# Designs tried in a protein design chat: VHH binders against Protein Abitram (abitram). Part 13

Target 1, 175 residues: Protein Abitram (abitram), of Dictyostelium discoideum (Social amoeba) (q54td9)
Amino acid sequence: MRTLIERYYSQYYFIDTTITDPNLTEDQYVNQHTNELAVIGVAPSHPVLQQEISKIEFKENAINNEVSGVRKTGGFKLQSNTILCVITCSNGKEYFLRSCIKGKLLEINKELINNPSLLKTNHATSGFLAIVEPMIKDKFMENPGLIKFEEYHKLRNIPIQKGPVFLKDNTNDED
Below, E stands for the ipSAE of ESMFold2; O stands for the ipSAE of OpenDDE; V2 stands for 0.75 times the mean of E and O plus 0.25 times the DockQ between their complexes.

## First folded at step 6 (VHH)

Design a04 (from Og with E104W F105S T106Y Y110A; framework vhh_ozoralizumab_d1; at its last look DockQ between E and O 0.59; V2 from the best seeds 0.00; counts 0 for: pae E 4.1 > 2)
Fold by ESMFold2-Fast, scan of step 6:
Structure a04 (fold): chain B 175 residues (1-175), chain A 125 residues (1-125)
Amino acid sequence: as target 1 above (175 residues)
Amino acid sequence: EVQLVESGGGLVQPGGSLRLSCAASGFTFSEYWMYWVRQAPGKGLEWVSEISPRGGYTKYPDSVKGRFTISRDNAKNTLYLQMNSLRPEDTAVYYCAKGTDSFWSYYGSADMDVRGQGTLVTVSS
């Protein structure tokens, strides 16, 4: 049976291959919509989800991002390890979130500046980090550092939830 | 002129502890990622620890995680490495290093550009 159906998004995760510590799990999700745009956020294993968040700051180029025209010319150009924001926790800890994929920044979630706890309470939906136009769209797995949804959940021993999650994702359904 | 001056090295027995210090000058210390790297006799440089400009993010390789703690005092322009449960394989010259670019240009240990002259740590019975 196919009660868990992927409808609007192809789901992937980004793992920092420079981290050699097997206990570090600062992973991020990368969900590609059928319109080719990628929505980026913190993965369920990310340690920030166990912290109280005081503040989220975005890089100046991300806040002042200018995108114009039908082909969305301009905008902040990203490498996979480009840092987009720093999360400051109440205990003084910081976490740095990346673009995960090479491409062009379309928008950041500015609501996280006013309501940083949204990242923690709704990380998979309204608490997303950013929307990116990928440089590699058709063969999406060729973006370095990505792993498939099922492989990630097996690797991190995180159960797969059933439900209409893909129908309620925070990215607009653009035809 | 950017200067980094390490101190605190010495001879210590296995299981012992040492605290290394690095006095920084010639740049705005609080705006840069800082690193500790080491070079054991006959080996290449090994990244040991890193710390964000504000001190809220630290990272360690498996070889020292749980034993070493990096910290910084931005008011004193000083970087520290607390080394506990020292092992003979920790014997090396330890260097303080500065990142190449600002807070937002971090790419891990590859971002280092300036290194001090080092302080020798010898772990021996």
Scores: ipSAE 0.548, ipTM 0.773, lowest interface PAE 1.3, mean pLDDT 81
Fold by OpenDDE, look of step 7:
Structure a04 (fold): chain B 175 residues (1-175), chain A 125 residues (1-125)
Amino acid sequence: as target 1 above (175 residues)
Amino acid sequence: EVQLVESGGGLVQPGGSLRLSCAASGFTFSEYWMYWVRQAPGKGLEWVSEISPRGGYTKYPDSVKGRFTISRDNAKNTLYLQMNSLRPEDTAVYYCAKGTDSFWSYYGSADMDVRGQGTLVTVSS
């Protein structure tokens, strides 16, 4: 049985190719839904997941320019390197998380503001950062820095596990 | 007018240490990414360090990583570069540079718009 993500999402990862330090693994995931919308989040390899998070802040424009209404008009234009949010750790260290793709910002995960720990506990699911309408839909790999699921796992030496990988609130979302 | 004034350069022996300072004025210092760059004799401008507006993020090239430390005091509008274990190849004019990016702007461009007059660091036995 295919997982929810396997059924409905194409999984990509953003690797900052401008970073030459092999120890910097500030990777993010981009999960593109069959409806072409992309969910942006923190990849398992990202060092923020090993830190105590004290605060998550979103860009003001991101907060104020969310798409609202049935017609989904508006939205903030994003570049791949547009900062969406900053994570402040308890030790004062900051991480900057990016859009990873060109597109239009549809939604930010405001729950992360009130519950920063959600990023660590559920980074792959409810701890997502944002929903983006991609500018490039049919040629998604043309976004710089994006690699496919298999390539990421190989690159970061992360075993591909079988079974459910998308659990909402620790529940198995199987249709 | 944006002004950056570097100080702290000088002659030092290999293995020695220096601390550079940069006094910033004419802009909201705490809102901008700041950089140190250097230019060695006969060479182009080289990026040396990067720091976020709040100071929680720093980045270094491999050439200085582990030896140099960038920091800032936003209350004093001052940028610092602690240089340890200095090498002859570190000889250069060091410049403080203001990033074009504010705290919430693009990340990764590392564009700079203004730098100071520079301070000379000479590492020689």
Scores: ipSAE 0.054, ipTM 0.485, lowest interface PAE 2.9, mean pLDDT 85
Fold by ESMFold2, look of step 7:
Structure a04 (fold): chain B 175 residues (1-175), chain A 125 residues (1-125)
Amino acid sequence: as target 1 above (175 residues)
Amino acid sequence: EVQLVESGGGLVQPGGSLRLSCAASGFTFSEYWMYWVRQAPGKGLEWVSEISPRGGYTKYPDSVKGRFTISRDNAKNTLYLQMNSLRPEDTAVYYCAKGTDSFWSYYGSADMDVRGQGTLVTVSS
């Protein structure tokens, strides 16, 4: 059986493929839900996961973001490189986390403000960064800077810990 | 009026070191991204380094990575560039630059405001 993430999400990563030094791989994940919304968070390769986090600060407009109506009018418009938050570590090091895709900000994970350690302990789940409505929903790989799950794990030399192998699975996670 | 005054340049042999300074005034220094850029004779501007407003994030192009270190002292409104292992191709006029937008407006390629006369670094002989 597939995990819940594998069942409901297409998994992508926003990385700079020219960076190979693991102390500099500021990679983020972009998980597109079957409802087409994207969940943005910190990828396993991100150096912040090895740091003591002092605080996480979000851009004021992200905190006060208001999306109204059934068509979700309004909201903070994002480019792929728009900074959403800054993480300050106990040694003064800073990391800037970004939208990763062009779209509209629906919400941030405000739990990170009160409990910054959640980013490390649950980065793929309750420690997510933001929910974004992508501009490009179909042919999602047309969003610049994304690579797919298998390529990410190969490029970053991270072993894949897959769930149970399905007996008859015709699922293809390709664009 | 925004003012940026560079100093610390000079003539140095290959493999040598220099420390550049940039005195800033006319704006809230601690609220802005700061940059070093350089211009070799007859060439365009080249980005050399960047530093976040609080100093906790720095970035360099491959051409200077590991040799140059940007830093800032927000109490003194001063930006620094420590340049080690200098090469002849580092010869240029070096300028400090203020980000045109505040802390949260930076998108990597944001415009830079270059206002000083720069400081000449010559690596030769």
Scores: ipSAE 0.271, ipTM 0.677, lowest interface PAE 4.1, mean pLDDT 82
ESMFold2 (binder alone), look of step 7: mean pLDDT 80; pTM 0.818

Design a06 (from Og with F105S T106D; framework vhh_ozoralizumab_d1; at its last look DockQ between E and O 0.01; V2 from the best seeds 0.00; counts 0 for: pae E 12.1 > 2, off the site)
Fold by OpenDDE, look of step 7:
Structure a06 (fold): chain B 175 residues (1-175), chain A 125 residues (1-125)
Amino acid sequence: as target 1 above (175 residues)
Amino acid sequence: EVQLVESGGGLVQPGGSLRLSCAASGFTFSEYWMYWVRQAPGKGLEWVSEISPRGGYTKYPDSVKGRFTISRDNAKNTLYLQMNSLRPEDTAVYYCAKGTDSFESDYGSYDMDVRGQGTLVTVSS
């Protein structure tokens, strides 16, 4: 069985290449939709998913500069290293989550403010951080630190799920 | 009743090309994800290609990526598979398959529920 994300998005992952410690896995995902918008979130390898989350705070610029209106005007310009939010764990540990790509901030997931646990329970879906309009659309891989789905899974030793399956044969086509 | 009818299979030499077609009926074709799958002799069913309802998104397994191209004509209710650089290991019965969900009815299961009778593709020197 496939997930919605697997179906509709090209999946990339942000690896901080400036970090030389291979054990540091503060990875994020960048899921690019067919409309070229990118959903930014926490990758399954990220250590925050092993923590109890007390609070999620978005940066002021992220909160105040969301795109609005029918014509989608506004938006905060993002660099790949722009901090979107800070996650505070119950043990006092803080994690900083980034844009991962250059672009325009369209939306932040405000639900995470009110329900921080959503990040852990649904990090790959409704627990996303933000929606970004990429500056680089056709050459998405030119964003520094981005790797493809397959490469990430190999790097982090994460099994790749199978694609869609056939549920029934032609002899059982009747519902 | 959902019907899928494949055509275009045949015998080709290695390196050759084929174009498969699938005529769809009995459902709103333009609203469903469509697939090509294949079954080689002695092997299980293998997913070969995926295409979104509007055709803007396609996906392939590594085994056929760069060689196969899925497309669709929603006006004609037809699915296509262009197969280039064919290899002996591509020998199989190829099936057109319908996705389980449409844009209007997303049940969270993104698999296939109906396939055609298939068309045989044989790649041999």
Scores: ipSAE 0.048, ipTM 0.396, lowest interface PAE 3.1, mean pLDDT 85
Fold by ESMFold2-Fast, scan of step 6:
Structure a06 (fold): chain B 175 residues (1-175), chain A 125 residues (1-125)
Amino acid sequence: as target 1 above (175 residues)
Amino acid sequence: EVQLVESGGGLVQPGGSLRLSCAASGFTFSEYWMYWVRQAPGKGLEWVSEISPRGGYTKYPDSVKGRFTISRDNAKNTLYLQMNSLRPEDTAVYYCAKGTDSFESDYGSYDMDVRGQGTLVTVSS
């Protein structure tokens, strides 16, 4: 039986195929919803999760896309490697997060501007980066750089974590 | 007019070091990703290193990682490549290259719209 996430999302990862060193894993997740929209964020292996974040700055076109308002008509068009933001760490290191898939930007997570640590504490949920409308929907794996969820976890030797399972009337408060 | 002028190439023995410089003009240097690429005789262009506009992110292929260091001085509009532990296979013409803008760099594959004339590095006994 599928978890809530597995029920509503097809899960993929975006990896940098030009890097052969398995320890340089600036990977991002791509979760495609049943409404065909994709939620983008940092993967568990991403080195930024081990850093102290100073700030997150979004590309000007991404911010201006949010201002467009109703229907996001004409929205910011993305290639798979389009940079959406730069993360600046307290030690001066930078990391760049990308759209991962070709399509149209629908929204960025502006909460990351005021609370950059949300990216680290909640990267798989409320700390997402962006929502994208994919150009390639029917054959989603034809988006370059994508790898399937199970293949990714084997490649990076990371255990598969199940999403939350809601059990009605489970009132056992944990302490 | 965008200009990139490389310097610092020359003859060096295996195991030696060399520092390349690239003087940039005609654009706002601090707003662009910069690259070093090389071409050995009879071979295609090979990406050597890249650096973010503010210098907080650098990337290298396995062939030079740990031996080469890219850096930049935005106040002087200058890009550098420090090359250590040089090998005969590092013999090539080295080019400085400009990216399209601060948020348009690709992963490990360079998209260069301008590069300089190059500087020859020969690693020989």
Scores: ipSAE 0.559, ipTM 0.767, lowest interface PAE 1.2, mean pLDDT 80
Fold by ESMFold2, look of step 7:
Structure a06 (fold): chain B 175 residues (1-175), chain A 125 residues (1-125)
Amino acid sequence: as target 1 above (175 residues)
Amino acid sequence: EVQLVESGGGLVQPGGSLRLSCAASGFTFSEYWMYWVRQAPGKGLEWVSEISPRGGYTKYPDSVKGRFTISRDNAKNTLYLQMNSLRPEDTAVYYCAKGTDSFESDYGSYDMDVRGQGTLVTVSS
């Protein structure tokens, strides 16, 4: 059985391919759902995953977008490099997390404010950063800085972990 | 310092063609959406075209669709607008614009940064 992400999402990564130093690879994931919305978060290669996080601060416009509005009528417009939040680590290092794609901000994960460690422990799941409605949805690779799942894992030398395969299925050829 | 320098405008007869250029500097050109906008005498800015960072997505309003073609050369940091079958109503100052990184709550508007002096296109018989 494929993971939930593999079943319903196309997986992309927002990276600078010229950066090879693992302390500088501030990579983010972009998971495009079959309904075309994108979930943005930190990729496994991001150095923040090896840091002690002190706080996560969302930009004022990102916070006000979720609190004040109906998502479909008042969303903030984003470029791929638009900063959504700043992570401050215990050693004073700061990281900037970005939209990764041009579109409209629908939602931020405010739980990260109250529980910053969630970004590290659950980065691919409940520790996501934001949900964005992309401008480009049928030519997604036209967004700058994106590469696909397999290329990302090869470039960053990260083993690909796929969901389980049902080898002992009782039903003939249905899986 | 971000700079956008438009060129290629001029006086042309109806039915003629012009090719506008926009030389970009001071930012990583290949990372940004780029736009053409125009301002006719006595009017506000009108969106004319947009192009994705890699150039694979383009869009036009009905008023210019089929006549204008936006393109970019990321190796030369240059944006282009090929304008064919020009009409008197195309007379305007044409500006290129860079996508911005600022938050806005403006629904339905593009995040654009218009910086240059523009290039004047005059279409008259």
Scores: ipSAE 0.000, ipTM 0.222, lowest interface PAE 12.1, mean pLDDT 78
ESMFold2 (binder alone), look of step 7: mean pLDDT 81; pTM 0.814

Design a07 (from Og with E104L F105T T106D; framework vhh_ozoralizumab_d1)
Fold by ESMFold2-Fast, scan of step 6:
Formats: sequence, C-alpha cells, structure tokens
Structure a07 (fold): chain B 175 residues (1-175), chain A 125 residues (1-125)
Amino acid sequence: as target 1 above (175 residues)
Amino acid sequence: EVQLVESGGGLVQPGGSLRLSCAASGFTFSEYWMYWVRQAPGKGLEWVSEISPRGGYTKYPDSVKGRFTISRDNAKNTLYLQMNSLRPEDTAVYYCAKGTDSFLTDYGSYDMDVRGQGTLVTVSS
C-alpha cells in the first residue's frame, strides 16, 4: 500500500543552506535504496526544469569512472560538494549538479548525454543523474546540506504526492 | 607565470558605484572558475562573488546580492565586478582569485591557487 519509492527508498534532498533567497532553489534529491546505494537527481524546485536544455557535460573523472571487478574496487571518490556535470541551457545559462553525498561514484546516467531533455521530462525516474555508494551509511544525515523529505516539502511549500504504485499492479504478466 | 592584476578601486561616497577589473595571464582563463574576495581592515578574507568558466553561472553571498555583479570576458582574459549602492562596510582590499579546477565550486572556503595584489576600495563620506 505505499508507492514503490516510499517502500524501497529513504528520501532526502540536498540544499545549499547558505542561500536564503527563495528564488535560488538549485536543489537535488538523494534517494537511498535499501541496498544502501544512493540515486541522485534534480529536485522538483530546480530552476533547470523550467529551461530548455542544450546539453549535459559530465566531469572527466565521472565519464572515465574506473569501477572494475566487483563494485568495491576503483571509482571516482566524491565529497558532498563534488560537481559531476554542467547543464547548458539554450539561453546560455548553466547549472552545476553535485554528488550531494560523500562516497564513491558507481555510475552516471549516460543517456543524459544523448538525450539531455530526459532530465527535465523524467527527473524523478529514468532521468536521474548518478548512482553513488555512500562512505557513511548509518549516519547518512551527517552529509552537509541534506534535509529530510518531509522537512524539505514544508520548507519549499511543495505538496507531497502519494499514489498507490505497486509492483503487482504494474506487472503485465507473471512469468 | 600565472598573474592576476586588479584595478578600478578608489574612494567613493556611500551609495556610489565602482567597476573593478582583473587582467589574467599565464593560464587558460576560459577553463577556470574565478572569484572576487575581499579583506576589510583587521578582518579575514570574505567571498563576494563567483563565476563559472563560461560565465553562465554566478553566485553571491547575501551581503552583496543585488548590489554587485560579476562578469567575465574570456576573449580579453578579464574578470569584472560591478559594485552599486556601496556602503561603508564594503571598504576593503578586493582580490581577484583563480580556482584550482574548472568544475570546482566552494561553499565559502576557497583553495585559491593564485590571487593578485588587490585594489583598495574605500567607501566614506
């Protein structure tokens, strides 16, 4: 009876707490799966969602990420404020997306390179930015700039959307 | 031979305006984040603005937001700071600073590779 996201993810947002201007809401979501991996993307308040995106360019270390063998070996090491990509808008504006949490980069969403509008159309799902393995898993809120899901929605005055999306209801077959 | 040379400082009355310039040389200017930082007499360094390598992103602290505008001309290797509605508390030596990585940004603590000699801004009646 909960959505799949609510069932399998602990939801957080990353904000810049030094920004007091309510029009500067370059926020990102951080959804931690029960397997402890974090999925990073743009929050619903992010101004890029109201722009036409020209291209998305990832940092060289993110493109050439060297996770080999099992995922515990190699990988780009991240601080919470590490920039992963720049989004260039058709009007020349830029936005910079961060890792949000300290850890190791597992993968970037390379489909954003070939279809940058996917970030805008599907930001909460297939248009995610990156997957990160957190360095600190039991004290996740110790990452600077993280805010809990409920507190974020109150802070930004954004309604919480709750719908019954269950795996069994979305499965067209059972084999 | 990385060099940053600031100019445009001077004495102005409260409410006045100044435009600072920073001439950069010895590195590929268009690949680096650039900053303006200031130091008031007897105080530490304070961040006052930042700009992305291509100029499509700028950021300011609340103390100068709406009054100061950072810009850059990559063809001329020059950084600018337009300062309007100046206040006595804006009195400081203003420094142009180069970032260490073109995609790095700071949360108010800057690892500056190079900064210039500075230009003095005095806001007094």
Scores: ipSAE 0.468, ipTM 0.728, lowest interface PAE 1.6, mean pLDDT 80

Design a08 (from Og with E104Y F105T T106D Y110S M112F V114Y; framework vhh_ozoralizumab_d1)
Fold by ESMFold2-Fast, scan of step 6:
Formats: C-alpha cells, structure tokens, sequence
Structure a08 (fold): chain B 175 residues (1-175), chain A 125 residues (1-125)
C-alpha cells in the first residue's frame, strides 16, 4: 500500500539548469496528480529549510489570479521560471519560488501568508506553494528543468523514504 | 515615463576601479529588479549583474564574479555598479536596465523592458 502521494501523484523535481554553481540547490518539487494538476513546493535540498523565515509575499498576479482585460481569455499564464513569491528571511536573505512548469496558475497557498513557517515545517504536505494546470500533461517530462524523483535523490544524495502519510509531516526528514 | 540615466564611466588603467551610477525615475524603483548589461565594441549585449527589488539577492556571471558588485539605494532611486580589478575585456558601454515585471527574473538573463543611454568604460594601458 502506497502513501497518498505515492498512490495519486507522479513525483518530479525542478532544477534551474542555468545555475552553474553546484552548491546552489534552490530546488522545488512538482507532484502531478492523476487528475493531471501539479502541486508545487520546496524540495528537501532547498536552503530556505535551514533559515528562519520572516515573511512570504506572493506576486500580485498570483494573489489576484484574474482574467486579463487585455487578452480575450486569461488567468495567470506561467513559464517554467515565472516567480510566484519571494521569501524574506530574518537575516535579510531572499529566495524566489517559481512555477516550475509552463501552464496556468489555479491556486496559491494563502496560508503561507499568515503562517510562513508552514513552508518550512510542512514543505511536503500542507506547506505546498501552488497548484498549476500544466500545458504539457501526457508527456510531463517534456517540461524543461524537470527531473524524475529517483534521479533527483541520486543527484543530491538524499535517501528515498517511503513518503509521508497525508496527516503526518516529515518536515525534517531530508538526509 | 521611465527614465534611467547612467554616469561614472571613463578611461581607466588595467587593475583600476570605477563606480557606475544609475538615476531612476518614472516608476516605483524599490519594486523592480534592476540589471547592469554591457556591449563591447562589435559584440552583442552581455548581462553583467542583477539585483532583487530590496537588494537581498544579487547574481553575476563568472566573467565578473568577485570583481563587480551591484547595489541599490531605494531611498535615492539609484543603482550602482562597483567595478574592481578592471581588465581590457571589460571595455564596453554599460547600461542600467529595468526588469519587465516586479519580482521577475530569468535566473540572471537580461530580461528587461527599458534601458538607459549608457556610459562608456574604456580599460587601456
């Protein structure tokens, strides 16, 4: 029997291939549900998990997520590197979280505005960043920057756990 | 209207230093990513630095990393580039550039919607 994530999601990670510094591991997860929607959050290697978070601010288009009056149809249209929010740490460091995949923004996790530590304590579950409707659904790996779950864990030398149960959080279960 | 006015360029010997300034007006400076880009004689535009709206994030290509420092003073609507250990290959017109959207970045690409007129930096012996 699989966990909820293992049963209903195909698991991937997003790595910015333009970053050449091997010590910069600002990676994000992308979990595609069987209904083809993608849930996005911070990967276990992300340095924000070692920082004290002061606040999380979402981009105005992400907050409003409204139909564009300039185009015939709208909604926040995303490229893989589109910034959705900025995390400000107590030490002044900023981290930028991206959509990871091309598509349409459906929802942001507004709870992170009121409880930014939720991103750190529950990053794999209730601390998710956003829900995106992918433009590329059937051949999901054709989204640029994506790497498969097992390949990612080998690349970052992170052990594969069974995965968290839906109401249990494994926030500190990195390596 | 958006205006960006660069200054501080000039002739300098190899190993020397220069500080470039960019005076910004016509937009809420503190909400936008800012960039320095350059164009050497006979070459295309090259991204040389970027800075987040509040200045807590900066990024540089390997060609200038450790030698150049980007900074901003949001109270004065001014962007700076401190250039140390200058080399002949740093000779170029340097442009201040405004990002296309607040909080946008292409991971260090020069994705911008406006740039100034530029300031010439010549490094020669």
Amino acid sequence: as target 1 above (175 residues)
Amino acid sequence: EVQLVESGGGLVQPGGSLRLSCAASGFTFSEYWMYWVRQAPGKGLEWVSEISPRGGYTKYPDSVKGRFTISRDNAKNTLYLQMNSLRPEDTAVYYCAKGTDSFYTDYGSSDFDYRGQGTLVTVSS
Scores: ipSAE 0.084, ipTM 0.514, lowest interface PAE 6.3, mean pLDDT 79

Design a09 (from Og with F103Y E104L F105T T106Y Y110S M112F V114Y; framework vhh_ozoralizumab_d1)
Fold by ESMFold2-Fast, scan of step 6:
Structure a09 (fold): chain B 175 residues (1-175), chain A 125 residues (1-125)
Amino acid sequence: as target 1 above (175 residues)
Amino acid sequence: EVQLVESGGGLVQPGGSLRLSCAASGFTFSEYWMYWVRQAPGKGLEWVSEISPRGGYTKYPDSVKGRFTISRDNAKNTLYLQMNSLRPEDTAVYYCAKGTDSYLTYYGSSDFDYRGQGTLVTVSS
C-alpha cells in the first residue's frame, strides 16, 4: 500500500552541507506535486523535532507575499538558500528554514504562527512550511542540492515506511 | 555612523588561545547577523563564523569547527570570537562584519555591508 504523498508527489530532500555535525542535520523535504508545485517542510532528521518550540516568525517578504492572476503573478523571488522563517525554541536555540529551491514563493503556512507545535506534530502534512513554484520544473533533480527520497533515507539511516497510513492535508489543491 | 572596533589580537604560540572582541555602534546591534572573517597574508578574505541576531544559531567552516566559538552580548553591543588550539594557518587579520539585512542572509558565504579595521593574530613559535 502507498500513502497519499507516494501517489501524488515526487519526494526529495535538501541537505544543508554547511552543517558538519552528524547530530545536527537541518534537512528539509521538497515534495513536488504532479501539478509541478513544490511543498517544503522539515525532514524527519531535523533537530527541531526534538525541541520544544516557543515561536515561529516569518520574514517580512514572506508574510507580505501576494500572488494573483491565472499564472500566479507577483510573489517573492527565491534563491535556494533564501531564509523564510526562524524557529525559536524554549531553550533559546534558533533554526532557520530555507526555500531549498530557486523559484517563486506562492504561500507560507501562516497557521505555524498561531500553532507552532504543528510543525513538530505534523511536519510531513499540515505542518508544512511553504509552497513554491520551482524555476526548474521538468527536470526537477537539476535543482542544486536535492537528493532523491531513497538516497536520503540511506544516507541518514532512516527506515522507509510504507503501508495503509494516509497522511492528512497533502491534497491535490496546492494553489 | 556604523562603527565596528576589533580588539584582542596578538602573538600566540601554536596550541594557544585568544579571545577577540568587537565593539559595535551606530546601528541596532541586536537586529543583525554578525560575522567574523579573516585575511591571511597573500590570501583572499575567508569566512570564519556567523551568528544570528539573537545568538541562538551559529555556523563555522570545517577549518575552525570545534576550535572557534562565536558569541554575542546584545546588552553590551559586543561580538566575541573565542579561538582555541590555534595553528600557524590561523595567522591573519580578523575582521568583525555586519550583515546586510536583519534576519535575511545566505548560508555558506559572508553577506555583509560593513567591516571593522581588523585585529592581527599571529600564531608562531
Scores: ipSAE 0.320, ipTM 0.628, lowest interface PAE 2.7, mean pLDDT 81

